VH-VL binders against Large ribosomal subunit protein uL10m (mRpL10). Designs and how they scored, part 8

Target 1, 224 residues: Large ribosomal subunit protein uL10m (mRpL10), of Drosophila melanogaster (Fruit fly) (q9vpl3)
Amino acid sequence: RGKINIQRPKAPHYERARVVAVTQPKYPELPKAKSCFKTRAERTQQQQENPYNEIIAREVRNWLDHSRLVAFFHLSSITADDIFRVRVQLHKQNLHLKSYGSKIIEQAVKNTRYEAIVPLFHSNHCIVFSPDPEKTAALLRIVRRVPQMVLLGGIVEETMLSRNQLVAYAQMPGLHAVQAQLVQTLSQAPGHLIQQLQAHQNSFVQVLDVHAKNQMNEETPKST
Key: E = the ipSAE of ESMFold2; O = the ipSAE of OpenDDE; V2 = 0.75 times the mean of E and O plus 0.25 times the DockQ between their complexes.

## First folded at step 19 (VH-VL; framework fv_imvotamab_arm2)

Design i17 (from i8 with heavy chain I50M, light chain H31Y; at its last look DockQ between E and O 0.01; V2 from the best seeds 0.00; counts 0 for: pae E 16.7 > 2, placed apart)
Fold by OpenDDE, look of step 19:
Structure i17 (fold): chain C 224 residues (1-224), chain A 120 residues (1-120), chain B 112 residues (1-112)
Amino acid sequence: as target 1 above (224 residues)
Amino acid sequence: EVQLVQSGAEVKKPGESLKISCKGSGYDFTSYWIGWVRQMPGKGLEWMGMIYPGDSDTRYSPSFQGQVTISADKSITTAYLQWSSLKASDTAMYYCARRDWEYGSSFDYWGQGTLVTVSS
Amino acid sequence: DIVMTQTPLSSPVTLGQPASISCRSSQSLVYSDGNTYLSWLQQRPGQPPRLLIYEVSNRFSGVPDRFSGSGAGTDFTLKISRVEAEDVGVYYCMQGTHWPLTFGGGTKVEIK
C-alpha cells in the first residue's frame, strides 16, 4: 500500500472534488472586524462635518502648550484593546495618550511654533502628553512592551527631539542628579587644586631637604 | 484649587432682563471653555452653550440659540449668562462648568448653581 | 440631536449591594479620532453635578474605585460595586461626540 504522501495528497476523483468544492462551508467572511480605526477616508469625512473639530483643535493646542513632555508614535496594526491597555498603564504614570485626526492636528498647529510636527501625522498615530519631563524614562519603558507603538520623536521642554535624542534624554540622570554631580565636581575642584599645589610645594621642600642634607655631609671635615 | 463661584439666587418678573455670573479661580481662565447648563425643577440637565474666554468664541445649543447671551470678561475671570426678557419657563437652576481638555472634554468643575425664579 | 437613554429611571439599592446603570445613545459615540466622549456625572441632593467618569472608563480625580465605567459604541454602563449612603443621588450620562452636547435623562439611585 503506497505511502500516502500527506504533503501532496492525490487530487480526489472528479466527483469527490465537486462535492468538496460545493460542500466547502462558505464561512461568512467574518465581518472584517471594522478596525476600530475608521479608515483615514472615513475619518477625514467625519472630521469635515463635525463642528467640534475647531474645539478639539484648540484642545490639542492646549495639550501642546501645557505639556513639558510630548511624544509622537506611529501605530502599526494595534487593536483597540491594546490601546486601552497601554492607555491605562500610561495614565498610572500621569501620561496621557491621545489620538487625533491629521486634519485636526494641522488645524491645531497652523501658524504656531508646532507646525513642524505636521509631517509626523500622515499615518496612524498617537501622542503622549505629560506635564513632567522626568516621566520620559517611564514612557519609554511602557512603550517598549508595545511593539505596535513606534516612537517617532518628541518635544521636551519646548525642544523638538528626534527618536534617538529622546532615548538619550531618557537615559540621562535626572536634573537633580546631574546638579548634584555638578556640585560635587565643583566642590572637589578646589580640593584637587589645593592638593596639586601642595604636592608641588611638598616636592620642592623635599628636594630642598635632600640638597641641604647633601651639603651638610660635604661640609663634615674628614677628621684625619 | 480650581473653583467656580456663581452669583446669588434671582427672583424676577416676566419681561425683565437678567445677567448672572460665574467667576473662575485657581486656573488659567483663558485656556478652558466655560459651559452653562440648565436644570429645570425636578428635571435633568440641559446644555445651553459655552464660551472660550481667551478669544470669546461662543457656541450655543440650537435650543438656546437666540434665547440667551453668553459672554465673558477675562480680566476678572468671569463668565456671564444673560436674558433680555425673562419668561416663566426660564425658572430653573443654572450651572456653570469648566470643560476640561485633560479629562475627555468633560465638565470637571462646576459652580454651586444659580437659582432663577421667574414669577408674575 | 443625539438622544441618550438611561435605564432604569430609578434604582433602589440595598447598602453594600452593587448597582448598575445603563446609557444608550441613538448613534455611535466614537469620534473620528477614535475617542469616545462619554462621561458619567453624579448629582447628590441639593448639590451641583460632579464628574465621575470620562471617556467611558476613566475615573476622575478623587472618585472612589467602587465606581467603574464600561461600554462601546452606543451602549455604556456605570457600575457601583458596593453602594454607600453617600452614593444616593441622580446619575447622568453625557455625550460630547456629537453637536450639541446632550445628557441622559438621569437615573435616581436610592437606598431601600
Scores: ipSAE 0.547, ipTM 0.793, lowest interface PAE 1.0, mean pLDDT 86
Fold by ESMFold2, look of step 19:
Structure i17 (fold): chain C 224 residues (1-224), chain A 120 residues (1-120), chain B 112 residues (1-112)
Amino acid sequence: as target 1 above (224 residues)
Amino acid sequence: EVQLVQSGAEVKKPGESLKISCKGSGYDFTSYWIGWVRQMPGKGLEWMGMIYPGDSDTRYSPSFQGQVTISADKSITTAYLQWSSLKASDTAMYYCARRDWEYGSSFDYWGQGTLVTVSS
Amino acid sequence: DIVMTQTPLSSPVTLGQPASISCRSSQSLVYSDGNTYLSWLQQRPGQPPRLLIYEVSNRFSGVPDRFSGSGAGTDFTLKISRVEAEDVGVYYCMQGTHWPLTFGGGTKVEIK
């Protein structure tokens, strides 16, 4: 009997806030790819039979480029009625629930800084887009009641965040408090701040590079 | 039942180090900020800083930046407040408190307090 | 830093009579989501603080209905409709809208 023993409204999905995506794989075993040796004719035919992949990939690119909040979820088996109810609840908060095939996601993020997200789409998934990063808390409150949606991580203001970082972002003091903290740092040590920002940016790039190389088992372009 | 249990009172001399603890239970420890609040003898409350145990993101009040270290060990659901070199002015009651942003960004549950006395 | 000014500093009151505590912030406490993150805490003698009111006027669980909060923007009030002996202590307002988090200086409620 999953009951949160606190004096607030019950959160029927209390354990989702404790999900540690990096400790246990959440996505199903990938089917063996159709990418075994294909003839020239088969490759050409397959490309021509899916003309809308590029159109849908552009939609995904547009969502990524115009959303200040993007959240990625693993999606367990769920009925169409249940997912529709969740989509309606999210839409009321200007949160847009979407799902796309992995091939379309690969096309959408090709030659962008977001190529590192492709591995998240090898399993059942859904994505929530919003222009308003302040809706992160609302998103997490709604999804807490949906055990079929397991948070994997997200993007806020073009910065990739792990699951734990996204949850922390949602619980930080108000936007003004974050802005005031930044202003205070700038006032105290301009040279210090510039160097710190450069170091954080470089550190993030290095983490993505290591992750991409480990997944590919070779020295190749980042494509995981 | 949400509960925060702090370590016992401490009597120290100036210059000594100290680490006090706050163990949380009855909720998902990794999903809520834990803050530390100082109350000097006969004075009001001062917010010192807070930590998000899920990823150890740590934020300090400007008044306490560099003077204390806040940390957490999520495997034992415990947050810590640490001094490398205590001063007599650090004599105070120290509280840990859980921050609940869902219901108004307030400290909804408090530890019992740890009295730290720094004197020769 | 946001200054939270409480008045009075001390409020002696007769049992069964009302008490009123004022809190004024140096800036608006309205957050970008439209909410006002002002809380009231009670610290009884020898005890840690406890949450009474969150978001200006909402009573936390287990708090008697004789406690009520009101206000908007920069001006806030905590009222105790009928003071009881157990209400003796120091009351603090706290803001959670601006960084860093700040408390009022406290108001001591005591029985006269």
Scores: ipSAE 0.000, ipTM 0.410, lowest interface PAE 16.7, mean pLDDT 75
ESMFold2 (binder alone), look of step 19: mean pLDDT 93; pTM 0.947

Design i18 (from i8 with heavy chain S105Q; at its last look DockQ between E and O 0.01; V2 from the best seeds 0.00; counts 0 for: pae O 10.8 > 2, placed apart)
Fold by OpenDDE, look of step 19:
Structure i18 (fold): chain C 224 residues (1-224), chain A 120 residues (1-120), chain B 112 residues (1-112)
Amino acid sequence: as target 1 above (224 residues)
Amino acid sequence: EVQLVQSGAEVKKPGESLKISCKGSGYDFTSYWIGWVRQMPGKGLEWMGIIYPGDSDTRYSPSFQGQVTISADKSITTAYLQWSSLKASDTAMYYCARRDWEYGQSFDYWGQGTLVTVSS
Amino acid sequence: DIVMTQTPLSSPVTLGQPASISCRSSQSLVHSDGNTYLSWLQQRPGQPPRLLIYEVSNRFSGVPDRFSGSGAGTDFTLKISRVEAEDVGVYYCMQGTHWPLTFGGGTKVEIK
C-alpha cells in the first residue's frame, strides 16, 4: 500500500470508511437565528412604545455594550428577599443583577447583534452583567446555591455561549493563565505542541489503519 | 501450517548492537502484521511495536519509540528487531507474533521467543 | 495508555474446581466499529503465549470448551469451568481497541 498522501488521502477501506462516518462529530447546528429581516419600513410602523420602556431599553443596551460577561437566568418562584440576597453577593464580585421584562429586552436588542437572545426570555428572567469575564466562575459559584436561578446561557467576550459552554468556560483557566501556558508550551517545542494536539487523531488513525490492513487478511487464503 | 521461527538466544555486553529475527512461513507474510513483545524475567508482557511487511509500515509503542528499530524483509518473510546500543535493562525474552483480523486483531501465532541477555 | 488491571495476581486452585480471572480496563474497550477487542492469552511455563479468547468471548481454534470469556465495556472475566493440570500458567488479558496495545499484569494459576 503506497504511502498515504495526506493531501489526497485515498478512499479508506470499506470498514474504515464506516467507522469514520459514524465517528464524525455532529456539531450542533447553530440555532439559525431567524433573522426576521423585517425591512426598516416595517420597524418604523410599530406604534410609539411607552417612553419609559425606551429609556429602559437603552439602559439594557448600554449594559450589554459595556459588559464582557453577560449571563441569562430563568427565575423560578424566587422571592424578593432571595433576589436581594443574591444581588448583594453578586455585587461584592462586581456582578450586576438586573431584571427586565421580555418586551423591554426585545426592544433593547432589536436590530442589534444581541437579537439572538430574545428567545431566552419567555418568562421571568434576570441578567447578570460584568465588565470582567474572569468572574464567570464566581458567578456560577454564587448562583449554584440559588436553585431558583436557572442558567440559560450567556455572552462572553462578544461570543454567545450555551449553558454548557458557559460552564466549560468557567472551568477553564483564566485567559492570562491560558496565554501563559500557551507561551510556555510554544517555547518548549513547537513540535511537541503539534504532537499533543494531534495525538488523539493520530492514535485513532493508527488504529484504523491497522484495522484496515488486517481486514485484507480475510482475502488471503491460509495455506494449509 | 502457520509458523513463526525466531533466531537463537543472544548474550551481549552493554553498548553492543543486536538484531534478532522472526521468520514467518505457511501464510502470506505480506498480508499480516507482525508484532514484537518484550517479557522481562519474571514479568508480564509488553507490547513494543508492529510492522506490516507488505509496505513496511511500522508503528511503535510510545515506551519503545526510539529505543528499538523494527523492520522486515518480505523477500525472505522475515521481521527484525534491533538495538543500536544494548543496555542491561534490555535483558528479556522477546516474542514475535502475528496479528490477525479474523481473531479480533489479536495475536494468533507466536514465535518461540528469543532470549537476550545483556551483562557486563 | 490504557491500563489493564487483572485480579487476582495468583489463583491457587484445586484440580477439577473452577477458576475465575478478572480484567478491568481504565477505559471502555468498545471500538468505534462496535467490536470489543479484548483477548485472553495463556502462557504455560517455559512456553510462548497462546491465544485463548478473542473479542471477549470467542474461543480460538483448539481451545477447550472449559474456557469461557465474558464481559463488556471495562469489566471482563475469564472462567475455567474445571481446571486441569495443563492449565497451570500465567493468563493475560490484552486490549487492541486503543493505541498502543496493552496487556494486563497477568494472573498466575497454580494447582493446590
Scores: ipSAE 0.011, ipTM 0.486, lowest interface PAE 10.8, mean pLDDT 84
Fold by ESMFold2, look of step 19:
Structure i18 (fold): chain C 224 residues (1-224), chain A 120 residues (1-120), chain B 112 residues (1-112)
Amino acid sequence: as target 1 above (224 residues)
Amino acid sequence: EVQLVQSGAEVKKPGESLKISCKGSGYDFTSYWIGWVRQMPGKGLEWMGIIYPGDSDTRYSPSFQGQVTISADKSITTAYLQWSSLKASDTAMYYCARRDWEYGQSFDYWGQGTLVTVSS
Amino acid sequence: DIVMTQTPLSSPVTLGQPASISCRSSQSLVHSDGNTYLSWLQQRPGQPPRLLIYEVSNRFSGVPDRFSGSGAGTDFTLKISRVEAEDVGVYYCMQGTHWPLTFGGGTKVEIK
């Protein structure tokens, strides 16, 4: 007898299920279609909002295009001075702290595989961008000291990772360190080589299996 | 590091054409909007328009639409502001400024300004 | 166009004393994305403008702690906690929420 609490403590199930499971679901535009003909004032307002939203959305696209590491956080109440200090600390590590609205994110990721990140931005949030995926460990070290920033997940090298997957990624050996370790192992006895390769294989397969299972679960959710 | 260097002061007569420049350096010129701002003598700042040099997407303030032309040449990292026929009322200081995509729709770096004087 | 009204027009201040500049917009500057795109610029005599504050309250790099921004909706304030000689100049608010981008009329800060 399992107690199903998923629907009560979380955001409405329909938005997540509609977006993930089938191609079609779309959010309505700000005004519901009560009028087929807009006034000149309404048309002008819509035109003004569109150009500015596109400028901001291009900023987000630029950050996504220049960043190999993107991390998403829920942001609790924090003073302007405290968030500024955090931003300076992150900046020293080439980590760039930003915040955008959900509609801006939606426009920025339109027609990309990252459209699934939009629901993360319905509440108070921030994003950290970096061109250096190697800085994931530094990011998590800094954020550990900032309880107002709660990690939700991220994108590394164009792959979406959950919170736990991103933490696991930060603890993996660097690409260069893995390559150096393999070269060192290949110069040793053959038996040691087999064990080393199998250990790295299992770690890599395990990460890929978690990714595949997450995609499979998102495509076939069971609802109550 | 990041610099915007504008062309020198200009003295012109009404009816003449003019093209002033703003050269960006120390950053990826094609990834940032460049805006132009007018400051008439003893007056405040007026936004004229912006351009994205990466694809030449250009947006004008309604007050300046059709009155000036904004362009860029990304191969020499330079943005331009151009008049086909100057008026005495165009006498002003003109600034270029980089639109920041990191700091939320702010102008983070400014050129030194180009003084344009139009008198008969 | 969104009108940005700054008060006072001129603010003579004794060295070491605070200064406060008000900026009021004709419409709310809260964008549909929840952010408020209000910036403060400083223009020292004979110099181009420079960015001080973005998104209401965030100090730009290299801006001293004595500068702070606050406000919401249509009413915004720039404060200088202890005015120094280098703070002389004209201060502008700027809104980036509505098309077209617009500036306040400026507030001149000067030493008495």
Scores: ipSAE 0.006, ipTM 0.505, lowest interface PAE 10.0, mean pLDDT 76
ESMFold2 (binder alone), look of step 19: mean pLDDT 94; pTM 0.956

## First folded at step 20 (VH-VL)

Design a5 (from a2 with heavy chain S28D Y31S, light chain S95K; framework fv_anetumab; at its last look DockQ between E and O 0.01; V2 from the best seeds 0.00; counts 0 for: pae O 13.4 > 2, placed apart)
Fold by ESMFold2, look of step 20:
Structure a5 (fold): chain C 224 residues (1-224), chain A 120 residues (1-120), chain B 111 residues (1-111)
Amino acid sequence: as target 1 above (224 residues)
Amino acid sequence: QVELVQSGAEVKKPGESLKISCKGSGYDFTSYWIGWVRQAPGKGLEWMGIIYPGDSDTRYSPSFQGQVTISADKSISTAYLQWSSLKASDTAMYYCARRDWEYGSSFDYWGQGTLVTVSS
Amino acid sequence: DIALTQPASVSGSPGQSITISCTGTSSDVGGYNYVSWYQQHPGKAPKLMIYEVSNRPSGVSNRFSGSKSGNTASLTISGLQAEDEADYYCSSYTKSSTLWVFGGGTKLTVL
């Protein structure tokens, strides 16, 4: 089951198809950028089977190295239309919504100070990258209207922040002074910060899962 | 199959108004930024500005702010570039291009160009 | 505000490899992975050849490759062919109000 064996047409059709292909202009054939989100299982399977895991890990490392704002979210069940609307709103602010498997993240952060973030990617997640840390407030305003995306924490100017610290950062004036003050308060317990992010993620998954099951008992027009 | 089709070449006199168009098809027109790029005869590419047709959010290069108007009509999937009063220096090829903002962050599809000639 | 610097022209013989440079600043090429390269044949619209520094769109020959080091991006064309004769432009995101910036363009001549 499930596989199609495609065969070539008769010789005249084959020659006509070959001639048409030669005369057609060559343009970039990029995938459409509507939405790249799939179910958690589909994304994990695709990334595990991708023969270019090293190339994708390099892509993630480049995003991490050249993004001054990185935010981590737990992602509960959400329709393709809803995530597409959020992604469009984020993109208008130069905020880039992405998702990667834990193995790829592990390769990307290997031998860096961010190696501790890998456990955050064992559950359903998404990541927002941006070169503009001043867009943190815009990010939080957009996501505030999306209960399916739950902020776990982030990285601002190469400093790891908890959820509470990232929210506080978004409300503070003077980005340069804020970065220095946050580093001073975080210097003692990097592993503790990751544990707090994981605990927040687990508790939100439990609450959201129960809520989603209760909502499924009602006749809602929303798509899966 | 993404396609951007621009309006035909224009020959105008200085002081005349002009509105050229760029029609997108084969994708969700309202969900991608459309940029306008100018190329004077024998010169390089100059970014002029972009518009998000979904809400008409429009941003201009400083060199072109106040010189042209960029607009869109999402009901017919068409972006526009307008001059209220053409100058001889507006003689150029004008391209529209779609911005790929997911994984690409680049101009992945271009219109065929509209040649605007302004002569006295 | 800030144009990316490209050589005005480069040339090479069929079969050679050539490299076109694109130099910016830490506020554009050096600060972001949003560098792209465009090929433009005479009388035709530009065509995207490289995006996000080093990625090729489908249908672009693997003879074209991109890289970045510091504030300089590079487009390398191996196995040069007559049809590669064209103008080449780099582009990058920038934090300035201009949002994007193009390089001045490089005319590639295949001898």
Scores: ipSAE 0.006, ipTM 0.462, lowest interface PAE 11.7, mean pLDDT 75
Fold by OpenDDE, look of step 20:
Structure a5 (fold): chain C 224 residues (1-224), chain A 120 residues (1-120), chain B 111 residues (1-111)
Amino acid sequence: as target 1 above (224 residues)
Amino acid sequence: QVELVQSGAEVKKPGESLKISCKGSGYDFTSYWIGWVRQAPGKGLEWMGIIYPGDSDTRYSPSFQGQVTISADKSISTAYLQWSSLKASDTAMYYCARRDWEYGSSFDYWGQGTLVTVSS
Amino acid sequence: DIALTQPASVSGSPGQSITISCTGTSSDVGGYNYVSWYQQHPGKAPKLMIYEVSNRPSGVSNRFSGSKSGNTASLTISGLQAEDEADYYCSSYTKSSTLWVFGGGTKLTVL
């Protein structure tokens, strides 16, 4: 009785092999978990109109409307741990670091005064919100230590600022001081205008006077 | 190394115009405020104003508003202080200085100063 | 007029500690944390010694320290040396129409 080699079963006869091959149940290919192989682009497209997107968009709008300081950052190769560390540091200064999808941002700012920020959100980004514009310098100090966070621009007191303008703003002593300066400048503007108007009038009068004097000198007959 | 180099001493008469310069080197000139500070002989420091060369945003002390003009040419990394009509009271040492937000918006680098003498 | 008030002069012996005060008006000083101190030797440009009340820039001796109490900022120089003889100016910004103001300066003499 030949020991049935269980490890290397003899190949079945051709006819049997054919029948077995045809009768093998075709199991539907397990749905390839589409999630593992979806390109970043496909993942971004499959953001199904999640009813929650509207809620999140409203949240973003709420942050924008109630913040006096908003800063936009590009994130380059930053780890979650690094982001967490930065978030903690910012939070200590009442600075709120948030990250939203580009589509959500677009939805949130569509047909609003913030629509101009949409081009900033084509890559990995984060937003820092603050109710206090005086924290701009603090924000920049913290972020300067994080090379993975690149400042793109921001909004201060409802004004869109470039990166350079934000840096310039941060170098100012404070919003109140700037406001005071503005008020002073505005208050001096009428005075300067009046002075300029008066200067022109005076110059005109002087020219007329010179002209009149010259005419009078021409009318004085040389008493030969 | 960051350096601010100012133009040479000036001797002028009352009523004359003057423009002095401050050239920055060793850093991005467009990214830092440049301030002007006056120091009359034997007197203290007086803040005159500042300019951001990147966009030419200019701020003046109330005492100097309309009295002087601060400008900058970012192409040659130079800031200017100018008078349309000098007075004897304008006799002073004038310093340009860089303001740095990292140092609490303090003036961290200073020029060597330009002495302006206005005498009849 | 918003002004920072400093004593006109202060003197000390070598090795001693001296303090220079800078007092601003409370109503006019919005962010008093932006107090800076500058050292000026005769015929030279000012040098930043302290920023934001108590911070030292790189290269500044640890003998220089700053503090603030109420509306008064103070510069303390410990272990006074002959080279410390100079004029010292405090600086701050104001909420009023002036963005930055300097104190009147203090002449430090090392006796």
Scores: ipSAE 0.000, ipTM 0.479, lowest interface PAE 13.4, mean pLDDT 83
ESMFold2 (binder alone), look of step 20: mean pLDDT 93; pTM 0.950

